# VH-VL binders against StAR-related lipid transfer protein 5 (STARD5): the designs that were tried, part 25

Target 1, 213 residues: StAR-related lipid transfer protein 5 (STARD5), of Bos taurus (Bovine) (a1a4m6)
Amino acid sequence: MDLATAAQVSEAVAEKMLQYRRDKSGWKICREGNGVSVSWRPSVEFPGNLYKGEGIVNGTPEQVWDCVKPLAGTLRAQWDENVNSFEIIESLTDTLLFSRTTTPSAVMKLISPRDFVDLILVRTYEDGTISSNAANVEHPSCPPNPAYVRGFNHPCGCFCEPLPGEPNKTSLVTFFQTDLSGYLPQSVVDSFFPRSMAGFYANLEKAVKKFFG
Key: E = the ipSAE of ESMFold2; O = the ipSAE of OpenDDE; V2 = 0.75 times the mean of E and O plus 0.25 times the DockQ between their complexes.

## First folded at step 12 (VH-VL; framework fv_tocilizumab)

Design c45 (from c37 with heavy chain S34T; at its last look DockQ between E and O 0.88; V2 from the best seeds 0.79)
Fold by OpenDDE, look of step 12:
Structure c45 (fold): chain C 213 residues (1-213), chain A 122 residues (1-122), chain B 107 residues (1-107)
Amino acid sequence: as target 1 above (213 residues)
Amino acid sequence: QVQLQESGPGLVRPSQTLSLTCTVSGYSISSGYTWSWVRQPPGRGLEWIGYIYYRGSTTYNPSLKSRVTMLRDTSKNQFSLRLSSVTAADTAVYYCARLEVTLYGTVYFDYWGQGSLVTVSS
Amino acid sequence: DIQMTQSPSSLSASVGDRVTITCRASQDISSYLNWYQQKPGKAPKLLIYRASSLESGVPSRFSGSGSGTDFTFTISSLQPEDIATYYCQQSYSTPYTFGQGTKVEIK
């Protein structure tokens, strides 16, 4: 995929993410605790659910971003239990890249390891917000591997938002709508994501403290 | 519901500029999608010329880039093609088409105009 | 540029026959391949996108398969209204390029 096409695709993904961010209707809280709220609604992109995480993380937006940014060799793979590896397949620009993410088995091995190939756009907004915007694509350099079940991310990512008057805190909003593929009971999938997202925030908090505290 | 219609002169002299306009109905070209031109010489295959994004950015076929200009008129819901320094090789049926670019990188032409024959002749 | 090569250039078959057209890309384009039908004097019509996805309203007798460099378009049961030239088109990178076309006729 060339830069021109990837740019259009990623822009569409980013716009979709903004729509999710701005739409306050239809969300159902499924998990709440420790300053983190996870909610869901039916996805319009696939026969699954869109999950939203909301929480305040102790750390500057830059620190939090450094922990979550989708770059190879970054801190994410060191603290995120849901990530085994993160590889940049191809970098088109400093903010637009193709990546492969691998995940460990989960839910007592009910969910076998997955890999995800995504186009990712990093966007910075005028208000200081930094966002990742990702959706699945195919890439010739990364065909399916029999060692992994290929999953499919529908538009997903995060918003690291500054808090006025709180320079050492970050409002982090995350969106996930992933087709894990394979033969998984829907109940397993539905229970997995809220727990995973809550864990993500908890682990992120610890990571920021560890790396920047 | 979406319809595209090409319009312009069917005859252009060599070295002159070919100009065509595509009128879109049923959808505003400023609201989304990518709007493209494709041509087909008589009895031959299809050649992509270029496109204009609904936000106004353009991408052209490198083989034609130096001679191609695409514009849009949102007030008229039209987009246009200009091809300069034409030769007999530019004789073709010219199609305007809507180009869909999905969230997942899939690209296809889903709506086409009926096409307009442009003959380059002295 | 990515070159698309179709085979055959033309074919003639009987009503009800299975028709197969192949398309080869000069490089790996994953599944970013579309198929169009063009009837005489008409604009191309999208039939298949992303190698195997059927466009809305297109009869189920049309199908596509393949990935990488080799792709196949199939008409399971050729109908009289299927007389047309068929084109593959890669959408992996600009410039978007088409195959030279396959003319399908009925005996």
Scores: ipSAE 0.790, ipTM 0.911, lowest interface PAE 0.7, mean pLDDT 95
Fold by ESMFold2, look of step 12:
Structure c45 (fold): chain C 213 residues (1-213), chain A 122 residues (1-122), chain B 107 residues (1-107)
Amino acid sequence: as target 1 above (213 residues)
Amino acid sequence: QVQLQESGPGLVRPSQTLSLTCTVSGYSISSGYTWSWVRQPPGRGLEWIGYIYYRGSTTYNPSLKSRVTMLRDTSKNQFSLRLSSVTAADTAVYYCARLEVTLYGTVYFDYWGQGSLVTVSS
Amino acid sequence: DIQMTQSPSSLSASVGDRVTITCRASQDISSYLNWYQQKPGKAPKLLIYRASSLESGVPSRFSGSGSGTDFTFTISSLQPEDIATYYCQQSYSTPYTFGQGTKVEIK
């Protein structure tokens, strides 16, 4: 895909992400505790759910971003239990790139390993917020691999937001709407994402302390 | 119901500028999609010329880039093609077309005009 | 630029026949390939996008397959109204390029 087409695609994905971030209605909390909430609503992109995670992380926005960024130099695969590997396939700019992410098996091997191929855009905002914005694409360097079930990410990512008056804390809002594909019971899928998202925040807190503490 | 219609001269002399306008009905060209020109020399295949994104940016076929300009007039819901320094090789049916670009990178032309034959001759 | 080569350049078949057209890209384009039908004196019409997805309102006798560099377009049972020239078009990167076309006629 060339830069002109990728810019159009990624801009549309980022606008969807902003829409989700700004819309306060329709969310149902499905998990809450330890300063983290996970909520959901039906996806408009596919017959599944859009999940939102919200939490405050003890670390500067820069430290938290270094742990979660889908860019070169990320620490993500070192601590995130749901990321086995993160590979940059092709960079169009420093903030617009194609990636392949692999996941381990989950739920007592009921969910076999997946790989995801995404177009990723990173945006910065005047208030210091940094967002990641990703959605599924195909890439010639990433044909289907028998070791993995190819998953499908609908618009997803995070908003890494400074907290006014609190330079050593970060507000992190995450969005996931992922088709894991394959023959999975819907009840397994619906229980997996809220649990994984809550665990993500707990593990991120530990990671920030480990790498920057 | 989206419709596209080309208008402009059917005959252009060598070295002059070819100018075509596409009038769009049923959708505002500033509200979405990408608006494109494609040409087809008589008895030959199709050649993409370029497009203008609904937010205003343009991308042109490198083989024509030095000679092509595309503009839009949102008040008339029109977009236009100017091709300078034409030769007989520019004789073709010229189509305007709407280009869909999805969130997942799928790209295709979903609506086309009827086409306008432009002949370049002395 | 990505060059698209179609085969054959023309064919004749009887009503009811299975028709197959191939398209080869000069480089790997994943599944980013479309198929268009063009009847004489008319604009092209999208039939298949993303190699295998049928556009809304297109009869199910049309299908497409392939990925990478080799793609196939099939009419399962040729009808008189299918007389046209068919074009593949890569949508992976600009400049978007078309195959040279395959003219389909009835015997």
Scores: ipSAE 0.733, ipTM 0.872, lowest interface PAE 0.9, mean pLDDT 92
ESMFold2 (binder alone), look of step 12: mean pLDDT 93; pTM 0.942

Design c46 (from c37 with heavy chain S31R; at its last look DockQ between E and O 0.94; V2 from the best seeds 0.78)
Fold by OpenDDE, look of step 12:
Structure c46 (fold): chain C 213 residues (1-213), chain A 122 residues (1-122), chain B 107 residues (1-107)
Amino acid sequence: as target 1 above (213 residues)
Amino acid sequence: QVQLQESGPGLVRPSQTLSLTCTVSGYSISRGYSWSWVRQPPGRGLEWIGYIYYRGSTTYNPSLKSRVTMLRDTSKNQFSLRLSSVTAADTAVYYCARLEVTLYGTVYFDYWGQGSLVTVSS
Amino acid sequence: DIQMTQSPSSLSASVGDRVTITCRASQDISSYLNWYQQKPGKAPKLLIYRASSLESGVPSRFSGSGSGTDFTFTISSLQPEDIATYYCQQSYSTPYTFGQGTKVEIK
């Protein structure tokens, strides 16, 4: 996929993410605690659910972003228990890249390791918000590997938003709608994501403190 | 219900500029998609010329880039093709088409005009 | 540019026959391949996208398969209305390119 096509795809993904961010209707809270709220609603992209995470993280938007940004060799793989490896397959620009993410087995090995191939756009907004915007794609340099079940991310990512008057805090909003593929009971999938998202925020808080505190 | 229709002169002299307009109905070209031109010489295959994104940016076939200009008129829901310095090799049926670019990188032409024959001759 | 090569250039078959057309890309294009039908004097019509996805409204006798460099288009039971030239098209990168076409006729 060349730059011209990838640019259009990524813009569409970013627009979709903004729509999710702005749409306040239809969300059902499924988990709440420790300053983090996880909600869900049926996805319009696939026969699954779209999950939204909302929480305040102690750290500047830049610090929080440094922990979550999808770059190889970054801090994400060091603290996120749901990530075994993150590699850049191809970098088109400083803000547009193809990546491969691998995950460990989860839920007492009920969920075998997955890999995800995504096109990712990093966007900075005028108000200081930094976002990641990702969706699954195919890439010739990264065919399916029998060692992993290929999963599929529908438009997903995060918004690191500044808080007025609170320079050392970040409003972090995340969206996930992942087709894990394979033969998984829906009940397992539905239970996995809320817990995973809550854990993500908890671990991120610890990571920011560790690296920047 | 989306429909595309090409319009313009069917005869162009060598070294002149070929100009065609595509009128779109059933969908606003400012709301989404890419809007493309594809040509087909008589008895031959298809050649992609370029597209204009609904936001206004253009992408052209490198083989034609130096001679191609695509514009849009959102008020008329039209987009146009200009091909300069034409020769006999530019004689073809010219199609306008809607180009879909999905969230996952899939690209296809889903709606086409009926095509307009343009002959380059002195 | 990515070159697309179709085989055969033309074929003739009987009504009800299984028809198979192949398309080869000069490089790996994953599943980013589409198939079009063009009847005489008409514009191309999208039949298959992303190698194997059937466009809405297209009869189920049409199908596609393949990934990487080798792709196959199939008509499970050829009908009289299927007389046309069929084209593959890669959508992996610009410039988007088409195969030279396969002319399908009825005996």
Scores: ipSAE 0.719, ipTM 0.898, lowest interface PAE 0.8, mean pLDDT 95
Fold by ESMFold2, look of step 12:
Structure c46 (fold): chain C 213 residues (1-213), chain A 122 residues (1-122), chain B 107 residues (1-107)
Amino acid sequence: as target 1 above (213 residues)
Amino acid sequence: QVQLQESGPGLVRPSQTLSLTCTVSGYSISRGYSWSWVRQPPGRGLEWIGYIYYRGSTTYNPSLKSRVTMLRDTSKNQFSLRLSSVTAADTAVYYCARLEVTLYGTVYFDYWGQGSLVTVSS
Amino acid sequence: DIQMTQSPSSLSASVGDRVTITCRASQDISSYLNWYQQKPGKAPKLLIYRASSLESGVPSRFSGSGSGTDFTFTISSLQPEDIATYYCQQSYSTPYTFGQGTKVEIK
């Protein structure tokens, strides 16, 4: 994929992400506690759900971003129990790239390992917010690998937002919209994402303290 | 319903500039998509010339880039092609077409004009 | 530039026959390949996108398959209205390029 085509694809994904961030309607809370909430709504992209996580993380926006960024130098795979590996397959710019992410088995091995191939764009905003914006693409260097079930990410990522007046705290809003593929019971899928998203925030808090505390 | 219509001279002399305009109805060219020109010499296949992205940037076929300029007039909902220094090899039916680029990288031409034959002859 | 080679350049078949057209890319394009139909004096019409997805309103007798470098377009039962030239087109990378076309006629 050339830079001109990838720029158009990634801008469209980023606009969807911003739309999700700004849309106040239709969300149902499915998990709440310890300063973190997870909510969902039906996806318009596929027969599944769009999940939103919201929470405040104790760390500067820079520290939190270094832990979650889908870019070179990320700490993500070192602490996120749902990320076994994050590989940059091709970089078009410092903030526009193709990645392959692998996940471990989950839910007592009911969910076998997946891999995901995504086009990723990082945006910055005037208020200091940084967003990651990702969606599935194909890449010739990443054909289906029989060791994994190929998953499919619909528009997903996060908004890493400074908290006014609180330089050592960060508001992190996350969106997950994932087709895990394969023949999984819907009840397994519906319980997995809220639990894993809540765990993500808890593990991120520990990671920020470990790496920067 | 989205419709595209080419307009411009059907005869151009060698070394002159070929100029065509595409008028779009049913959709604003500044709201989305990429707006493209594709040509087809008589009895031959199709050649993509370039497009204007709805935000204004352009991408041209490298084989034609030194001679091609594409512009738009958003107030008239039109985009245009200029091809300089034409020769008989530039004789073709010229189509304007809308290019869809999806969230997942799927790309295709979904709406086409009727085509305009431009003959380069002395 | 990614070169697209279609085969055959032309074919003649009877109504009801299965028609197969192939397209080969000069490099791996994943599944980023489209098929267009062009009737005489008309603009091309999109039939298949992303190698195998049928455009809305296109009859189910049309299908596509393939990935990587080798792609196939099939008309399961040729109809008189299918007389046209068919083009593959890669959409993986600019410049977007087309095959040279396959002219389909009735015997």
Scores: ipSAE 0.724, ipTM 0.876, lowest interface PAE 1.2, mean pLDDT 93
ESMFold2 (binder alone), look of step 12: mean pLDDT 93; pTM 0.945

Design c47 (from c37 with heavy chain T102K; at its last look DockQ between E and O 0.88; V2 from the best seeds 0.80)
Fold by ESMFold2, look of step 12:
Structure c47 (fold): chain C 213 residues (1-213), chain A 122 residues (1-122), chain B 107 residues (1-107)
Amino acid sequence: as target 1 above (213 residues)
Amino acid sequence: QVQLQESGPGLVRPSQTLSLTCTVSGYSISSGYSWSWVRQPPGRGLEWIGYIYYRGSTTYNPSLKSRVTMLRDTSKNQFSLRLSSVTAADTAVYYCARLEVKLYGTVYFDYWGQGSLVTVSS
Amino acid sequence: DIQMTQSPSSLSASVGDRVTITCRASQDISSYLNWYQQKPGKAPKLLIYRASSLESGVPSRFSGSGSGTDFTFTISSLQPEDIATYYCQQSYSTPYTFGQGTKVEIK
């Protein structure tokens, strides 16, 4: 995919992400506690759910971003239990790239390892917010691999937001809508994402302290 | 319904500039999509010329890039093609078309004008 | 530029026949390939996108398959209204390029 085409596809993803961030209605809370809430609504992209995570992380926006960014130099794979590896396949710009992410098995091996091939755009906003914006694409360098079940990310990512007057805290809003593919019971899928998202925030808190504390 | 319609001269002399306008109804050209020109020489296949993205940037076929300019007039909901220094080889039916660029890399032309034959001759 | 080569350049078949058109890309384009139908005097019309996905309102006798460099378009049972020229078009990278076309006629 060339830069012109990828820029347009990724702008469409980023616009979806902004819509999700701005829409305060239609969300049902399915887990909350420890300063984190996870909400869901039916996805319009596929027959599954869109999940929103919201939480305050003790760390500067720069520190938190270094832990979550889907870019070169990320710390993501070192602490995120759901990320086994993150590989940049092709960079079109320093903020627009193709990636392959692998996941470990999960839920006592009920969920086999997945790989994901995504187009990723990173945006910055006037207030200092940085967003990641991703959705699945195909890439000739990443054909299906028998060692993995190919998953499909629908528009997903995060908003890493400064808090006014609180330079050592960050508001992190996350969106996930992932087709894990394969023949998984819906009850397993529906319990997995909220727990994984809550665990993500807990592990991120620990990671920020480990790397920057 | 979205509709595209080409207008402009059907005859252009060699070395002059070919100029066509596409009028769009049923959708604002500044609200989305890419707005494209595609041509088809008589008895031959289709050649993509270029497009204007709804935010204003342009992308041109490298084979024509040195001679092509595309502009838009958002107040009239129109976009235009200018092809300079034409020769008989530029004789073709010229189509304007809307390029859909969707999530997951899905890209296609969904709405087309009726086409306008432009003949380049002395 | 990615070159798209169609085979055959023309064909003639009877109503009810299965028609197959092949398109080859000069490089791997994953599944980023479309098929268009163009009837005489008309603009092209999208039939298939992303190699195998049928556009809304297109009859199910039309289908597509393939990935990488080799793609196939099939009309399972040719109808009189299917007389047209068919084009493949890669949508992987600009410049978006078309095959030279396959003219389908009724015997």
Scores: ipSAE 0.657, ipTM 0.861, lowest interface PAE 1.5, mean pLDDT 92
Fold by OpenDDE, look of step 12:
Structure c47 (fold): chain C 213 residues (1-213), chain A 122 residues (1-122), chain B 107 residues (1-107)
Amino acid sequence: as target 1 above (213 residues)
Amino acid sequence: QVQLQESGPGLVRPSQTLSLTCTVSGYSISSGYSWSWVRQPPGRGLEWIGYIYYRGSTTYNPSLKSRVTMLRDTSKNQFSLRLSSVTAADTAVYYCARLEVKLYGTVYFDYWGQGSLVTVSS
Amino acid sequence: DIQMTQSPSSLSASVGDRVTITCRASQDISSYLNWYQQKPGKAPKLLIYRASSLESGVPSRFSGSGSGTDFTFTISSLQPEDIATYYCQQSYSTPYTFGQGTKVEIK
């Protein structure tokens, strides 16, 4: 996929993410605790759910971003339990790239390892917000691997938002709507994501403290 | 409900500039999508010329890039094609089309105009 | 540029016949291939996108398959209204390119 096409696709993804961010209707809280709220609503992209995480992380937006940014060799692979590996398949620009993410088995091995091939756009906004905007794509250099079930991320990512008057805190909003594919009971999937997201925030907090505290 | 309609002269002299306009109804060209031109010489296949993004950026076929200019008039809900230094080889039916960009990375032309024949002749 | 080669260039079949058209890309384009139908004097009409996804409103007798470099378009039961030229189009990279077309006629 060339830069022109990838740019068009990634822009569409970023716009979708902004729509999710701005739409305050229809969300149902499914988990709340430790300063983190996880909500969901039916996805319009696939027959599944869109999950939203909201929480304040102790750390500057840059520090938090450094922990979550989707780049190879970054800190995320060191602290995120849901990530085994993160590989850059192809980098088109400094902010637009193709990636492959692998995940470990989960839920007592009910969920076998998955891999995800995504187009990712990193965007910085005028207010200082930094966002990742990702969605599944195909890439000739990354065909399906029988060792993994190919999953599909519909528009997903995060917003690292500065807090006025609180330079050492970050409002982190995350969106996930992942088709895990395979033969999984929906109940398992529905239970997995809220827990996973809550864990993400908890582990991120620890990571920021460890790396920057 | 989206409709596209080409308009412009059907005859252009060699070395002159071909100019066409596409009028869109049922959707605002400023609201989304990319808006493309595709041409088809008589009895031949299809050639993509380029597109203009709803935000105004353009992407052209490299084979025509030096001669192609695409513009948009949001007030009239129109976008246009200009092809300079035309020759007989530019004789074709010219189509305007909407280019859909799906989030999983695929693009396709989902709505087309009826096409406008432009003949290059002295 | 990515070259798209269709086969055959033309075919004639009877009503009810199964019709198969192939398209080959000069490089791996994953599943980023679309199929269009163009009737005489009309603009192309999208039938299949992303190799196998049927466009809304398109009859189920139309289908597509394939990935990588080799793709197939199928009409399971040819109807009189299917007389047209069919084109494959890669959407993997600009410039977007079309096959040379396959003219389908009824015997």
Scores: ipSAE 0.877, ipTM 0.933, lowest interface PAE 0.5, mean pLDDT 95
ESMFold2 (binder alone), look of step 12: mean pLDDT 94; pTM 0.949

Design c48 (from c37 with heavy chain G105N; at its last look DockQ between E and O 0.80; V2 from the best seeds 0.00; counts 0 for: pae E 4.2 > 2)
Fold by OpenDDE, look of step 12:
Structure c48 (fold): chain C 213 residues (1-213), chain A 122 residues (1-122), chain B 107 residues (1-107)
Amino acid sequence: as target 1 above (213 residues)
Amino acid sequence: QVQLQESGPGLVRPSQTLSLTCTVSGYSISSGYSWSWVRQPPGRGLEWIGYIYYRGSTTYNPSLKSRVTMLRDTSKNQFSLRLSSVTAADTAVYYCARLEVTLYNTVYFDYWGQGSLVTVSS
Amino acid sequence: DIQMTQSPSSLSASVGDRVTITCRASQDISSYLNWYQQKPGKAPKLLIYRASSLESGVPSRFSGSGSGTDFTFTISSLQPEDIATYYCQQSYSTPYTFGQGTKVEIK
């Protein structure tokens, strides 16, 4: 996929992310605790759910971003228990790249390891917000591997938002709508994501403290 | 309910500039998507010319880039094609079309105009 | 540029017949391939996108398959209204390119 096509695709993804971010209707809280709120609503992208995480992380937006940014060799793979490996398949620009993420088995091995191939756009906004915007793609250099079930991320990512008057805190909003594929009971999937998201925030908090505290 | 309609002269002289306009109804061209031109010489296949993004950026076929200019007029909900230095080889039916990025992150042309024949002749 | 080659260039079949058209890309384009139907004097119409996804409103007798470099378009039961030229189109990279087309006629 060339730069022009990837740019079109990623821009569409980023626009959808912004729409999710701005749309305050239809969300149902499914988990709340420790300063983190997880909500969901039916996805319009696939027959599943869109999940939203909201929480304030102790750390500057830059510090938080450094922990979550989708780059190879970064801190993400060191602290995120849901990530076994993260590799850049191809980098088109400094802010546009193809990646492969692998995950461990989850839910007492009910969910076998998955891999995800995504196009990721990193965007910086005028207000200082930094966002990742990702969605599944196919890449000839990364065909399906029998060792993994290929999952599919529909438009997903995060917004690292500055808090006025609070330079050492970050408002982190995350969106996930992932088709895990395979034969999984919907109840398992529905319970997995809220827990996973809550854990993500908790682990991120620890990571920021560890690396920057 | 989206509709596209090409308009412009059907005859252009060699070395002159071909100009076409696509009028869109049922959707605002400033609200989303990319807006494309595709041409088809008589009895031949299809050639993508380029597109203009709803935000105004353009992408052209490299084979035509030096001669192609695409513009948009949001007030009229129109976008246009200009092809300079035309020759007989540019004789074709010219289509305007909407280019969409799907939820599967692929692009395709989902809505087309009826096409406008442009003949290059002295 | 990515070249798309269709086969055959033309075919004639009877109503109810199974029709198969192939498209080959000059390089691996994954599943980024669309199929269009163009009836005489009309604009192309999208039938299949991403190799195998049926566009909304398109009859189920149309289908697509394939990945990489080799793709197949199928009409399970040819109907009189299916007389048209069919085109494959890669959406992997710009410039977006089309096959030369396959003209389908009824005997």
Scores: ipSAE 0.629, ipTM 0.880, lowest interface PAE 1.0, mean pLDDT 94
Fold by ESMFold2, look of step 12:
Structure c48 (fold): chain C 213 residues (1-213), chain A 122 residues (1-122), chain B 107 residues (1-107)
Amino acid sequence: as target 1 above (213 residues)
Amino acid sequence: QVQLQESGPGLVRPSQTLSLTCTVSGYSISSGYSWSWVRQPPGRGLEWIGYIYYRGSTTYNPSLKSRVTMLRDTSKNQFSLRLSSVTAADTAVYYCARLEVTLYNTVYFDYWGQGSLVTVSS
Amino acid sequence: DIQMTQSPSSLSASVGDRVTITCRASQDISSYLNWYQQKPGKAPKLLIYRASSLESGVPSRFSGSGSGTDFTFTISSLQPEDIATYYCQQSYSTPYTFGQGTKVEIK
């Protein structure tokens, strides 16, 4: 895929992410605690749910971004228990790239390992917010691998936002819209994402302290 | 209902500049999509010339890049093609077309003009 | 540039026949291939996108398949209104390129 085509399709994903970030209606809280909120709504992209995580992380936006960025030099795989590996397949620019992510088994091995192939765009905003924006893509270097169930991400990522007047804190808003594929009970799927997202924030807090504290 | 219509001279002399305008109705060209030119020599296949993205950037076919310029006039909801230094090989039906972009990483041409034949002849 | 080669360049078939057109890409384009129909004197019309997805309003007798470099387009039961030239087009990378076309005629 060339830069021109990838830029067009990734910008469409990023605009969708902005719409999710700005839309305050229709969200149902499904988990709250320790300053973290997980909400959901039905997805318009596939027969499943769009999840939103919201939380304040003790760390500068740069420190938090280094832990979550889907880019070269990320710390993500060192601390995120839902990311077994993160591989950059092809970089078109330093902020537009193709990735393959693998996940471990989950929910007492009921969810077998998945791989995800995504086109990723990182955007920077005038207020200092940095966003990651991803959606599934096919890539010739990443055909289906029988060791994994191929999952499909619909528009997903995060907004890493400075808090005015609080330079050592970061507002992190996350969006997940994932088709895990396979034959999974609905109750397993509905339980998995809220628990994983709450765990993500808890582990991120520990990671920022470990790497920058 | 989205409609595209090509306009411009049907005859151009060799070495001169071919100029065409596409008038769009039913959608603002600054609100989305990419706006493209595609040509078809008589009795032959289709060749993509380039597009202008709704935010203003352009991408051209490398085979024509040195001779092509695309511009837009958002106040008239029009985009245009200029092809310099034309020869008989540039004789073709010229189509303007909208390039749709989908969230599953697919692009295609969904709306086309009816086409305008431009003949390059002395 | 990604070259798209269609086969055959032309064909004749009877009403009701199954028609198959092939398209080969010069490199792996995954499933990023579209099919268009062009009737004489008209602009092309999208029939199939992303190798196998039928555009809204297109009759179900049209179908597509393939991935990588080899793709097929099928009309399951040829109708008189299907007389046209059919083009494949890759949407994987610019320049977006078309096959040379396949002219389909009755009898």
Scores: ipSAE 0.375, ipTM 0.778, lowest interface PAE 4.2, mean pLDDT 91
ESMFold2 (binder alone), look of step 12: mean pLDDT 93; pTM 0.939

